# Designs tried in a protein design chat: VHH binders against UPF0598 protein C8orf82 homolog. Part 20

Target 1, 218 residues: UPF0598 protein C8orf82 homolog, of Mus musculus (Mouse) (q8ve95)
Amino acid sequence: MWPPSGAVRNLALVLARSQRARTCSGVERVSYTQGQSPEPRTREYFYYVDHQGQLFLDDSKMKNFITCFKDLQFLVTFFSRLRPNHSGRYEASFPFLSLCGRERNFLRCEDRPVVFTHLLASDSESPRLSYCGGGEALAIPFEPARLLPLAANGRLYHPAPERAGGVGLVRSALAFELSACFEYGPSSPTVPSHVHWQGRRIALTMDLAPLLPAAPPP
Short names: E, the ipSAE of ESMFold2; O, the ipSAE of OpenDDE; V2, 0.75 times the mean of E and O plus 0.25 times the DockQ between their complexes.

## First folded at step 15 (VHH; framework vhh_lunsekimig_d3)

Design p3 (from y1 with S101A; at its last look DockQ between E and O 0.27; V2 from the best seeds 0.00; counts 0 for: pae E 4.2 > 2)
Fold by OpenDDE, look of step 15:
Parts: C-alpha cells; sequence; structure tokens
Structure p3 (fold): chain B 218 residues (1-218), chain A 120 residues (1-120)
C-alpha cells in the first residue's frame, strides 16, 4: 500500500505586488471643474497638499496659510479616508482619493499626501507624530529610529499609515527641530547615523529607504 | 494674542542688500524657534532660514552665504540680513513660529509678510 503522494502545497507565491508608493509626480494638467457630477448624485472635488501639509483646493490661485483648510473635522474626515486612487478617474493626476458620502475628493501632493506637522507629547514616553494639522485624531506613534533623512533632497521622512502610502514627509520646520537630535559621524557628515531621543542614543534603521524613489540619476 | 509683524521689504537692485525685521509679541519669544519663509509668485512657500531658541541657525542652499538670520531676545525681534540679492529672491517674506505640541494649524503663527522685489 504505497502511501499517497504528498500534495505539493502550491505555495502560491503571493507576489507581494510591491505597492510602489505612488509618488505625486507632476503629471499634465487635467481638465476638471470643482463640484462636477459625472454621475447622478456624485460630486467630484480636487485638492492639493503642499510640503507644509496644508490642504488646498487644487485650483486655488493663492496657496498659503490663509487659504488652506483648517477645519479640524473636515481634515480628520478627509485624511482618515484617504487611499490610493483606483477609481479609473484622474489616477495619474490625482493619485489619491478620499471618499465622503457622495463626494469624491481627488488629491494630489507635492511629495507625500501625509505630511507630519506636529509632535505631540514630546516629553512623554509615547510621543505621537501628527500630520496635516489633524491633531490627535491624525497622529501615529513617533518612531525616532525610523526617521529617514534623505540627502538627495534634504528632506526628512517618517513611517505613515499604509493606506496613505506608508511614508510621510516631515515638514521642513519640524525637520529642522528634529535634526538637532541627529548625530553625524566623521565618515558621513551629511547623513546622520543616530538620533538622540530622551537620553538614549538610537541607531537610525533607514528601513524606509527602499520605499522612496531613488534620486533621479544626476 | 500672538503677533508677528514683518518690515524692511522694498525694491532693490541686483547685488543690493536689505534687512528684514520681524517684531514679535504675545508669547515667550526666547523659548521658540523662529523661521523666515518666502513665497514667489506662483511658487509654493519655502522655508529659507531658521533659528532655534539657543541661537543655532540653518539656511537653504539658495541663500547660504548671502543671508543671515539673527534674533534679539531683549527686543523680541528677529532679523534677516540679505546681501547680494538676486532676481530669484523676489517674493513675499514671512516670519513664522510654531507650537508643535498643539497639533493644530491655529498655533502656527505667521506674519502678514513683507514684499521684497529685486529688479534692475
Amino acid sequence: as target 1 above (218 residues)
Amino acid sequence: EVQLVESGGGVVQPGGSLRLSCAASGFTFSSYSLYWYRQAAGIERELIAAIRSGGSTRYVDSVKGRFTISRDNSENTMYLQMNSLRAEDTGLYYCATFDYASGYWETDYWGQGTLVTVSS
């Protein structure tokens, strides 16, 4: 009685489609109208996030601290529902989408849709990094070891929610503040190796580096 | 109420100099970092210079060696000395300070800006 041939478990190599973090590439100006209704009972709006993490209507003539959205409930609703745009509409120009009832809110960004703007409870054991002005409602644990200073563009990055691309930009002013904690070695004066946080010397993991587009070849 | 008031902007020829001032009130000036931003027409606002409470400074590459940020805590005033001005330096210059612990835009404080125009 020959024992039955072992079922070769087809290890379905779940090709983890490396969700290449959709970079907000400046694609061609697409024609749209704010509040357009491509379908009955649907409205489409188009937004932009700048490097400071401020949210604007995409077609705003002036984009500054006066014209940005500041309503907390709106920001929380908007960014909590943010996801990659797979709607079949405006995917190249607006790589992110936030759905709110009957509204389709298309979003493009300069760098990342998540921009960290504040550091909450910095003196506590559990500091939180807040993004896009959403306070505690839009915040994640701060992981100083996972800060990624990118020499190619001089910007600082931190892990972000996966639904929003997994990597967030730290706004320049906050990055400046955090940079005071960086340790530079003599061998690499431009790229820190460690961060000093709450009396601890912590090695930077650089684990986000593969998720960021390689600097365009000079 | 926190107030930031910029002054010192104007029209200058290429190669000229200007000194901007930012008068601050309504907060403990000496305890906060201060920032100069600029915004050219049709371009996003950019941080160009920063100074910490302890006096350490940082500059973007485009202004390094030409601009100097400083602060006088006794006068609650921040300065930007701008030398060797170029046409690309034209823009509205903003003074700013932030409370990072709040998490909200309401604690980001900006001045109204002062216009710098570099033209031949």
Scores: ipSAE 0.914, ipTM 0.968, lowest interface PAE 0.5, mean pLDDT 93
Fold by ESMFold2, look of step 15:
Structure p3 (fold): chain B 218 residues (1-218), chain A 120 residues (1-120)
Amino acid sequence: as target 1 above (218 residues)
Amino acid sequence: EVQLVESGGGVVQPGGSLRLSCAASGFTFSSYSLYWYRQAAGIERELIAAIRSGGSTRYVDSVKGRFTISRDNSENTMYLQMNSLRAEDTGLYYCATFDYASGYWETDYWGQGTLVTVSS
């Protein structure tokens, strides 16, 4: 129900399934120890990002807004160095890796490693979306035409830096607010065709759809 | 300063009802959307209901038809009426608001939560 759920699949969703982006989630159980040293002078740490954009140690027993990482410098360093995990280690369970000196910081995600949390105003430029608690230091231009509502899971997506997977999730409360700007076509009441932004009516491009995994069948 | 204070949590049997309240202060209540979140043991906090400043509402499927969010702008209070409660509704319930009144979102505000326990 966030945004309005759609039971009807369209051709764009079918094509997106054939061109899926790297998944951030799975059911694998993985053995590791935080701070492990598989080679001399190398340390490995394991992290998790939820659908609200909060970063945790992966093995944290309590994952809530009190226990998430909030240090701006750490978050900016972590996410600015994030890239797909091609290290040969833990690739199936931790699709992303943030390299900090001799530390390998593995990341797995509920949905996407980039989760947009805030929409920041700019008095001289277009608004910017910030992600994962990084404020302006982790922000990109807001591109309303490229918002992608995905009917299968009711979630909203937006372009993200290519190093971090190219597509990011808009957290649920922000997606709720932005959904007020959507216009639906008469033939498909569950998939919007346009967004209204700053007095303009803008056709949605749907160009992110190939980068997202398909939803499970009904 | 902005404050959100939840109340109304308690222990109830399956099929029962509770009404939660969220008393707000320190901001122009009528200008902001308001949100209820739930965190159950073993799962992450989830948004379950929202109400815009203009009164439109949204619910997740798991509570739709059973829960009703409402607001009283004269009392600066949001409510969650919970009916037909199930064991899976057990959890800590938070109210929240976000600084989105101007169409931009810069600051999050959270309450401390109220506990709801649904047990046979």
Scores: ipSAE 0.312, ipTM 0.715, lowest interface PAE 4.2, mean pLDDT 82
ESMFold2 (binder alone), look of step 15: mean pLDDT 80; pTM 0.794

Design p4 (from y1 with Y109V; at its last look DockQ between E and O 0.36; V2 from the best seeds 0.00; counts 0 for: pae E 6.6 > 2)
Fold by OpenDDE, look of step 15:
Structure p4 (fold): chain B 218 residues (1-218), chain A 120 residues (1-120)
Amino acid sequence: as target 1 above (218 residues)
Amino acid sequence: EVQLVESGGGVVQPGGSLRLSCAASGFTFSSYSLYWYRQAAGIERELIAAIRSGGSTRYVDSVKGRFTISRDNSENTMYLQMNSLRAEDTGLYYCATFDYSSGYWETDVWGQGTLVTVSS
């Protein structure tokens, strides 16, 4: 009685395709017109978010603090509905999409679509990171242990909503403020190992590192 | 009203020096960190120097050793001493301060900028 041939459980290694956080890479210049209607009753608009977290029309000649969108309701609506662009349109050039009624708002970014701009309730037990100027409406819990300083580009990152790519950029000025809390060891003078937050010494987890490109975007 | 006003920009030869000033009003100057940004034509605005309320400074590598940020709390003025200027330093220089606790853009304060042109 030959023992039954052990069913080689094909462990389908579900290669969890590490959804590499879609970086706003290769801006192939695509042709578009603001407000175009590829379909009846649909309008398409094209936006850009800079490394400060400021939102602009993509074709704005001047992109500065004066010309950025500041309307809170608009920003909240825009970014709360932000998702990866899988529309079949402009996916390479505008990797993110915000849907608002009949409007398709395509978004590209300099680094990340979520840019943390403010630290709310910093003295509280539950500080929050606000992003893209949305105040309390666009905020997530602050996790100091999960801050990721990237030596390659000198930028600071923090976890962001998964729908928006899972990783957010901390704007430079805020990063500068937070960097005061970093501890550097003798073995790595350029990469902090710990963060001092609210009287606690906390090890940095570096868990976001695999989600970020090793090299700065060209 | 909170206001920042930049001055001191101009045209200078490579290797030359300029000193920018940022006059602040409408807030407790000594309590806030201040920042210098610059924006070259066709390039995004970048942070180049920062000074904390306590006087600690930070520079980007491109200006390190050449630029010096300082502040005079008695005069509510921040400065940027720029030495050994290069063509790549050409741009509009902005002074900024932020209230990081508010969460809103309205609490961010930017000057109008001062133009620095480095040309032979």
Scores: ipSAE 0.338, ipTM 0.706, lowest interface PAE 1.5, mean pLDDT 89
Fold by ESMFold2, look of step 15:
Structure p4 (fold): chain B 218 residues (1-218), chain A 120 residues (1-120)
Amino acid sequence: as target 1 above (218 residues)
Amino acid sequence: EVQLVESGGGVVQPGGSLRLSCAASGFTFSSYSLYWYRQAAGIERELIAAIRSGGSTRYVDSVKGRFTISRDNSENTMYLQMNSLRAEDTGLYYCATFDYSSGYWETDVWGQGTLVTVSS
C-alpha cells in the first residue's frame, strides 16, 4: 500500500478526497438515527470499518484508535454474522448487514469489510490471518500464493470468507511487513511474481484480481 | 504493560522542522517494527512511515524526502524527523507497534498522540 510511484500517490490522494466528500454526501443523502426502531422489537445501528480494520459507529465525529470498538465478544459476534445486505433497507449506502440478536447492524466500509490485521502462528506450518480485531476467533488460513498486490491503489489483498465479500484488505502495516517476502521480476519493480515463505519460493496466482475490478462488496 | 509515549509536537510555521520521539517500554523493542501514523481533520488515520526491526524504512509519497524515521534500540526510542513542514501535515501523530507473530495482544499498541500544528 506504500508504493514509491507518483501514480499510486495520486490515487491515494484521490481516495482521501473521495472518502471525505462521500462521507459528507453519504450522511446528507442517507437519513437514519442510531438505535431507530422501524419495526417492533427491532433496533438498527449503522457502522463503518476503516482500512485498518477498526470498527466505528458510522456517525462518530472522530474515528481513531480511542473511539473504535475493541470488545472481543462484540467484534467476533458482529463480523461472524456479517453478510450482504439484502434486507431491503439501506442497501445502496450500507452493503453489509450483521444480524446480532434483535439488532440490524448495517455496515459500510472504506475498502473491504474484512481487513486482516495480524498473522497468527507465523512460525508454524498452518499460519492464519486474523481480521477486524477478532484474534483467533476471526481467522482464516494464510495463503501466501493468493496474496494480491493491486497496482492501481497500492494495496494488498487476500482471500476472505465469501459471506463477507470473498476478498479482504491487508492493513497497511501488515502489508508493509509482508512486502519483504515479495520477489519482483526484471523491469517490474511494482508487480511481484513470487512470494518467499518459510524457505519456499511460491508463484503468485493473481486469481483474486477479477474480483476487485469487477464487483463492489455484495 | 506495553506502552508507547510520543513527544515533540508543537506549533511551527510552514517550512519549519520538528522531531518527534516515541519512547517504548514493556516489550522487546528491537524485535518489532514501529510505525508513525497521523490523523488530520476530514481524513482517516494514515500510516506515514514505518521502520522494520532490521532498520529498513518505508514512507508514503507525501512525506518522502521530508520526513526521516529512525530507531535507537539501545534507548528503546523511535524518532520522526520532520522537515519542510506544510499546512497539510497538521494533525495528531501516533506511534504504534503490533504483535503480528503471536496474535494474543488484547489490542494493538498505540501512543496517545502528539499534536503538530503547521500554520502561517
Scores: ipSAE 0.118, ipTM 0.572, lowest interface PAE 6.6, mean pLDDT 80
ESMFold2 (binder alone), look of step 15: mean pLDDT 79; pTM 0.776

Design p5 (from y1 with S31R; at its last look DockQ between E and O 0.52; V2 from the best seeds 0.76)
Fold by OpenDDE, look of step 15:
Structure p5 (fold): chain B 218 residues (1-218), chain A 120 residues (1-120)
Amino acid sequence: as target 1 above (218 residues)
Amino acid sequence: EVQLVESGGGVVQPGGSLRLSCAASGFTFSRYSLYWYRQAAGIERELIAAIRSGGSTRYVDSVKGRFTISRDNSENTMYLQMNSLRAEDTGLYYCATFDYSSGYWETDYWGQGTLVTVSS
């Protein structure tokens, strides 16, 4: 009595669809009206996040510190609900969506929808990176080892919530401050290898590099 | 109250020079990094120069070698010496300082800006 043939467990290789971090590609300007209602009791709004992490109405003529949204509750609500846009509407032009009740808030960005703006509790053992002006409510643990300086564009990146693409931009001013902690070697004067944080020399992991678009070919 | 007041903007021909000033008050000037931003019409505001409390500086490539950021802690004033000005340097120039520990936009301090126009 030959023992029954072992069920080849079809290891369904769950091809983890590498959710390519949807970059804010400069797609063609689509026509929209702020507050439009494509469906009954639904309103659509269109937003833009700049490199500073400031949120604007997309059609704002002037985008500066005066015209940006500053209401903390609004920002927290907006960014906490931010997700990739899979609504079937404006997906190319507005790759992110924040749902608030009956409101669809479409978002495009210049680089990343999450922009780290502040460093909270920097002197503590557990500093936090805050993003888009959301204070403690929009903050994640600071991981200095995972800072990614990108030579191609001179920008600095840090891990961000997965729902928002997994990678966030560090605004230029904060990046400048953090760069003071970088160690450059003689072999690579433009790309740091280590970061000095709280008296520790820490190697940069560069683990976010695969998630960033390859520098355009020269 | 923190105040930043820019001055020194104006109209200048290509190749000309301007010196911008930012008078600061309401905070310990010597302890904070200071920044110059500019915003051209229809373009996003960009950091162009930065100076730390210790005096170290950084410039964007477009202004490197032409612009010099400096600070006088005794006068609570930051400067931007702009040489070899180009048409692309036209814009509103802002002085800024930030408290990174707060997490809120209310502790981002900006001046009202000074207009620089480079035209023939």
Scores: ipSAE 0.916, ipTM 0.969, lowest interface PAE 0.5, mean pLDDT 93
Fold by ESMFold2, look of step 15:
Structure p5 (fold): chain B 218 residues (1-218), chain A 120 residues (1-120)
Amino acid sequence: as target 1 above (218 residues)
Amino acid sequence: EVQLVESGGGVVQPGGSLRLSCAASGFTFSRYSLYWYRQAAGIERELIAAIRSGGSTRYVDSVKGRFTISRDNSENTMYLQMNSLRAEDTGLYYCATFDYSSGYWETDYWGQGTLVTVSS
């Protein structure tokens, strides 16, 4: 969610870690070669996901909407197999790993490896949030009560699959659209207290706050 | 065919002004939110300003008070008025609109970008 200027709220700055609310490592000087083969019949590739949910080779010179991976079958395979990196290789720099046969696909990210990009409408079912351009194949139920605005960075978060870190980022444009549904309490003009969804007024649970990493010191 | 075409970029001194335009076609312009993004060298692409179909707006803190997004539904055109420009505003500026309900990258529409350079 886009922040109003000024106020910072302690709720949004809760310094807590839970089981696997991982952030990507900030190590920028690791050395690798795309397609390297450290063992026979094994190849390793290195990827980056930005705060828009777009996937790139980690060493791409230009990272924008033209150069991102868009092939649906590739994106679905990549993200559906994403797990925490416990391979013993590159764990500090690449916290996530997508395994495809003998292919090890390491991932680091700007914020979260799951970035919700679209809201799939349904006339008869609860809506679903889809992530990283994967449509229905990369989608989960939308839980409006569990949206978490974080004042420290102005971003919006939502529950994500546990295998991919448990918490996902709502991309900035979608967060802007969802912010139209927020209601602010009289004592907290910068952090919403409720969301209005499908004719219901729902109190925000804030239960994801312990899963987010510490904000940089103010 | 959905098309977005930016214009109005150029070279300007610090403290100057520019107005960017985004001419749109191929969709019902008045029904969609519209966005300006910026990408500068060494910086991740970022959403800097947005306007809903109903006219409400939002800005990132670094441009708030200096930039104004607006839309003219009769001309199918969105604008970004950029005042008090700074060197850090240098970058490629894109307009965009998205169909959130489809779930695929192909329903995110982007312009080709217009370059803004702020230098003395």
Scores: ipSAE 0.752, ipTM 0.905, lowest interface PAE 1.0, mean pLDDT 85
ESMFold2 (binder alone), look of step 15: mean pLDDT 81; pTM 0.804

Design p6 (from y1 with S33N; at its last look DockQ between E and O 0.32; V2 from the best seeds 0.00; counts 0 for: pae O 6.3 > 2)
Fold by ESMFold2, look of step 15:
Order: sequence, then C-alpha cells, then structure tokens
Structure p6 (fold): chain B 218 residues (1-218), chain A 120 residues (1-120)
Amino acid sequence: as target 1 above (218 residues)
Amino acid sequence: EVQLVESGGGVVQPGGSLRLSCAASGFTFSSYNLYWYRQAAGIERELIAAIRSGGSTRYVDSVKGRFTISRDNSENTMYLQMNSLRAEDTGLYYCATFDYSSGYWETDYWGQGTLVTVSS
C-alpha cells in the first residue's frame, strides 16, 4: 500500500469539492431529469397543472389543449393519489406528489392542483363538480353556498379534497357560467352575497377565504 | 363529428380592426355557449370573451369596450369584432365550446386557431 503524494491528494480533493458543491448547490435543487431513478425500482416524473385543469409534463415546450394528457385512466390514477409532498425530495418546487406504484410523480401548479372543469348532473338534487377531465371518478358534491369569488384575482374557488389542499379553482369558462347565478348586495357591486341555485337563494359562506393567499401571485 | 373552424386573422396596424369568424358543425349550435380564447407565444391560453346560448355576453377587462362577441344561429357561426387593436392583442385566437355535463376532455371542442398580428 503506497501513500499518495501531495499532488495526487490535492487533485482528488479538488474533484471531490467540485462534485459535492455542484450536487449540493446546483444539480438537485434547480434541475431534474424526467424518468430519473434515484434508487432501485423507483422512477420520478415532474408535472404541471395549469389554470384550466390541464396536466402536462413540467418541461413540455408547448402547453395547450393539444398537448395535455387526456387518458382517463392515467388522469384518475394521478389525481386520486395526489397528496402533499413530504417525501424530502423537491418539496420547495413541487408541493404535491402522486404515488402511482413505483412512480413518484411530482406536481406544481399555476394556481391549485384541483381545477374544476365540469358540472355533472346539474339538473338533479345531487349535482357534482368534476376536475381535471376525470369525470365521475374525479368528482365531489357541488356546494353552491361555498363558492368563493376572490376579488383580488377575479377567480372562483370551491371546496376540494383535503389531501389536495382543501380548495380548488373553478376554470374560467365554468366560473363564467356559474357567475350568472350570483346576486350582489348593497354597496358591493363586485362581491356577491348570494347565489341562486335551483330556485333557492343561498347566502355565500366565504369560509374558504383563509385557505387562499393574502395576495395573489404575480 | 364536431368541428370548429376559425377564420379572419391577419396583420393589422395598431388602432385597426379585424373580424374573426368561427364556423361550427356537428352539434346543436343554438344550445351551447361559445368562447373566444387567445394565446400569445409562450403563454397559457386565456379566455377573453364568451356568449351564452341566449345571447348574453361577458368579456375580460383588457378587451371590454373594444371587442364584441356575437353569434348567428341560422349560420352556425360565432364572431369576434376586434376594434382599437393593440400590440398586446397579437396571438392565436381559438374558438371553443364545451359539454360541461360530460366530465371528459374529449367533449371539450377547440378550433385550430387563427393568427392575429398587430404590428407597430
């Protein structure tokens, strides 16, 4: 066994510092590779959901209706397994995680991870809001009293599953349709006080307001 | 099969006007609400105007007073009259209609878009 010379020791130290510094400083905190495998039998993928409820790979160059994921089974699996990201990996950039078998599917959002897109059985006594194109498999009871129009950003919100943050966004076209049901009180032409639904006049509870940021994102 | 086809895009100077058309087929046009969206390069598609089956309209603030949405149920065609155009109005303009009762992306219908360029 031969002790190394000082020159060889210095070269190894420089390489070790460079690799550790890049790993700690730049590589893991600001970048990823789709399909990466940080441990055996595990794959990691990175996703983005926009304010219309459309799901994309996070690094997709084009994000529009043509390029969004539409496969029903995939969408239902993805969103039904969604939970807060407490994995110790990418928590700052990707607040949510969907665990699908051996896949870790990280999610970040334009606004909320649940975006209500459709209103099922609207003529019935049990209407339901569905989200992200998932039909009845991704649906919850519609609660018109708990609709929250937020004046700061002009958007509409509704209760969502607690595991996905408790509040979801109503996509802009559906929010426009529902806004026809709003009644505004005296001295408040931009903030409704009631919603009219199926012949009933219902006071808005506003109970979702604490779950939303004090100021909208830029 | 449901189809939506936009037309009428082009290049105009600031302050100019264009009229976009959206020809529709394959569904009961008079029963559905219709929408115009626009998309600037590299930005998410956004709703700018809507018209209900009954004819009532709504606009986002940035186009209100300058754009007018209308529909002709006898011709199965929706229009967007765009006046006082600005550089920020440049983008692809899409018409859309949605079956809200379906719950599935496959019954949200979009056109291919028509390009509007406002050069200054």
Scores: ipSAE 0.688, ipTM 0.862, lowest interface PAE 1.1, mean pLDDT 84
Fold by OpenDDE, look of step 15:
Structure p6 (fold): chain B 218 residues (1-218), chain A 120 residues (1-120)
Amino acid sequence: as target 1 above (218 residues)
Amino acid sequence: EVQLVESGGGVVQPGGSLRLSCAASGFTFSSYNLYWYRQAAGIERELIAAIRSGGSTRYVDSVKGRFTISRDNSENTMYLQMNSLRAEDTGLYYCATFDYSSGYWETDYWGQGTLVTVSS
């Protein structure tokens, strides 16, 4: 009676490739022309998002509130279709891509492609964070416990849609507002441990910390 | 049209004082939060002070105790009193406000900035 050959369950260690949130670090100046057509009936455009969540053409000489895109429908369409750039083109320089019909919209960012700009329904039981000027159309549930203050750069982060890298920057003005709710302990005067939200003391989870680079992008 | 116009910048020695002004028009000034930003050469624009419509103020640590943000709703003007100025305070100072009233659109309003130079 030959003992049954123990099926070595190959525990396929699904190496959860820690999808390191692709940082917008691609400083390599690549050559491109706005509206170029590498293929028939395809047009490529190149965009930039700043730390305020304003969208620009990448080659805009002036990047300010006047020159940024403000069309809601465009912004909503653009950011709702945003994904990591795996197109084989400009992936290092433009780590994100938004597809719109025949248009390939390559995106780089100063920090994160998702920038939270304001808190919606702050007095409600279900506040939401809006991002990149999309108002309610581009908003996710606010999770105060998951706010991540990063001491290294003084910036505040919040969970963002996974398709857009999973982590979003809270713009400075909003971060400043939210920081009023932070509790600092004597052991760590620079990193808050808790947030006070709607009368509740909530511990910060810091769960986004592994997704962020330890050092600010140069 | 919303307009923000900064003034009061100039050259000052370390330890000196300046008072910046931001004249606002085109919106209900008293209803909006207002902000001072600064941008040093080669550095990203940073928020340094905020004043809410209700008058509460906030400062970044680097300016805390030295700078005072205030507003005069009757004159539609925001101020930044800067004392004990340091070389690191050199930069272009911007007045800003953000409008969320248009429903789905956040509109950022910025002034042109006023230059502050702290040099010996």
Scores: ipSAE 0.020, ipTM 0.374, lowest interface PAE 6.3, mean pLDDT 87
ESMFold2 (binder alone), look of step 15: mean pLDDT 81; pTM 0.804

## First folded at step 16 (VHH; framework vhh_lunsekimig_d3)

Design q1 (from y1 with R58N V60R; at its last fold request DockQ between E and O 0.53; V2 from the best seeds 0.80)
Fold by OpenDDE, fold request of step 23:
Structure q1 (fold): chain B 218 residues (1-218), chain A 120 residues (1-120)
Amino acid sequence: as target 1 above (218 residues)
Amino acid sequence: EVQLVESGGGVVQPGGSLRLSCAASGFTFSSYSLYWYRQAAGIERELIAAIRSGGSTNYRDSVKGRFTISRDNSENTMYLQMNSLRAEDTGLYYCATFDYSSGYWETDYWGQGTLVTVSS
């Protein structure tokens, strides 16, 4: 009675394709025309978000607080529909896409397309982190434990909507304000271990660290 | 109405010094953090110095040890002392303050900027 040949369960190693959060790498200047129509009834526009969270036309000569988009409805529409660009067009140069009716709004950025700019209801039990100047309409719960200070570039990150890459940049001025709440231990004087928020000492989870590009080796 | 007015910009030689001023009005100056930004031609605006209402400061690494941000609450004026100026310091310098509670760009207040040119 020959013992039954044990079925070697081929553990299909589901290679979890680490969806490397598509960083806005400064890709080669692609040729485009604002408002171009590659297809009937389709218009393409090209945008840029800076590290302050301000939205511009990509080809704007001057990008400052005067030339940025400020219309709330536009910003809300734009960023609420933002997703990774899988359109087959300009994916390398504009890694994000916002669809609005017949318009394809391609977006590139310096770091992250979601830039947290404001902290709403900071004195409440439910503070919200607002991004790209969209007020309450573009806001998520603030999770102080999940703040990620990155020593490599001196920037601060927070969880963002998954559709927009899952990680957002905290603009430098806001990061400066939030840094007042950081606790530095003797073992790591450059990286905070805790945040003091609303009278609570909260350990930083650093859970976003794997989603950020590793600092180039020194 | 909130107003921020920068002054003190000009042309200076490398290694020289300038002192920028930002005169503020229309808000409780002593209650807000203040910021100096600069924007070089073709480059994004960057935060270079910040000062909280309590007086704590932070600097961008590129200006650390050379620039000093300060505030005079009695005069509603913020200053940026710039020493050991370099060519890369050339740009438009902006004074700014933000209301973080609103969530809107309308409560981000910027001056018109003052031009600093460092050239031999």
Scores: ipSAE 0.932, ipTM 0.976, lowest interface PAE 0.5, mean pLDDT 93
Fold by ESMFold2, fold request of step 23:
Structure q1 (fold): chain B 218 residues (1-218), chain A 120 residues (1-120)
Amino acid sequence: as target 1 above (218 residues)
Amino acid sequence: EVQLVESGGGVVQPGGSLRLSCAASGFTFSSYSLYWYRQAAGIERELIAAIRSGGSTNYRDSVKGRFTISRDNSENTMYLQMNSLRAEDTGLYYCATFDYSSGYWETDYWGQGTLVTVSS
């Protein structure tokens, strides 16, 4: 989706469009109260992560880079404890849950709960992708062969921790930077076939594709 | 220390043109990619145009052919030329640059935004 100026070579990519995906939400409207207590000594809070990897309270009226949570310790704690929501509560609307003691922190997402934002040690033998602003504490090995460009929405994906859904989104700016490394074959004008990384030409595995369902328009 | 200041927003008729500027300071401008983002009421902020340090560019499909991003490294300034403006281009426009090597939000740098209103 973020190839350098390839419109004339990949006319089918002009039809690929960035769609507002509701991939983590199961319903359009849900009712809750921030800080509600359905049981004694238990509190529930509701969060949203956008496609840039920024975390917000779900009901905040303004969601931008000024209003997102930025505290490193909070972000690391939140995302390191994230797991699928099997609590019996709000599972359709909030597919993920971060458990902090007796606090249940529900999460829904524009796309994926893990959004890769930074690329650490890119010149080394062991580059790492970090997510959601968490630095080394929220980082995994970068696997260039497993990058998945998805023509249906124009986005780029990468393996993520299984507990957080197994697949993460590469934020749009980082996807643009990585797109300089892609190679298209004559039989694949809409999707790259290879990535060039640190002097090596590596075939893309496409092994993440079955994990990403096609999303309808909003 | 790093500062990005947008200018050039305003009210314009459909079909009109505007040129946005992003004046930068506090970092080695020529070494970094630069981005324009847009946020309209009721929708999430979206990357609409990007330019690498080497000058290569890309655009969101909805603006391709109408908008042109450019940079002047001698003036530490990035531009967005916006032609054939439409009502859906209305929104707050931000410039940004990121240090991807840190892993922290603190090294993602944003301007405060400039408002573009396209109204008939």
Scores: ipSAE 0.854, ipTM 0.942, lowest interface PAE 0.6, mean pLDDT 86
ESMFold2, look of step 16: ipSAE 0.827; ipTM 0.931
ESMFold2 (binder alone), look of step 16: mean pLDDT 80; pTM 0.795
OpenDDE, look of step 16: ipSAE 0.879; ipTM 0.952
ESMFold2, look of step 17: ipSAE 0.759; ipTM 0.905
ESMFold2 (binder alone), look of step 17: mean pLDDT 81; pTM 0.800
OpenDDE, look of step 17: ipSAE 0.028; ipTM 0.364
ESMFold2, fold request of step 23: ipSAE 0.787, 0.826; ipTM 0.918, 0.931
ESMFold2 (binder alone), fold request of step 23: mean pLDDT 81, 81, 82; pTM 0.803, 0.798, 0.808
OpenDDE, fold request of step 23: ipSAE 0.024, 0.019; ipTM 0.352, 0.335

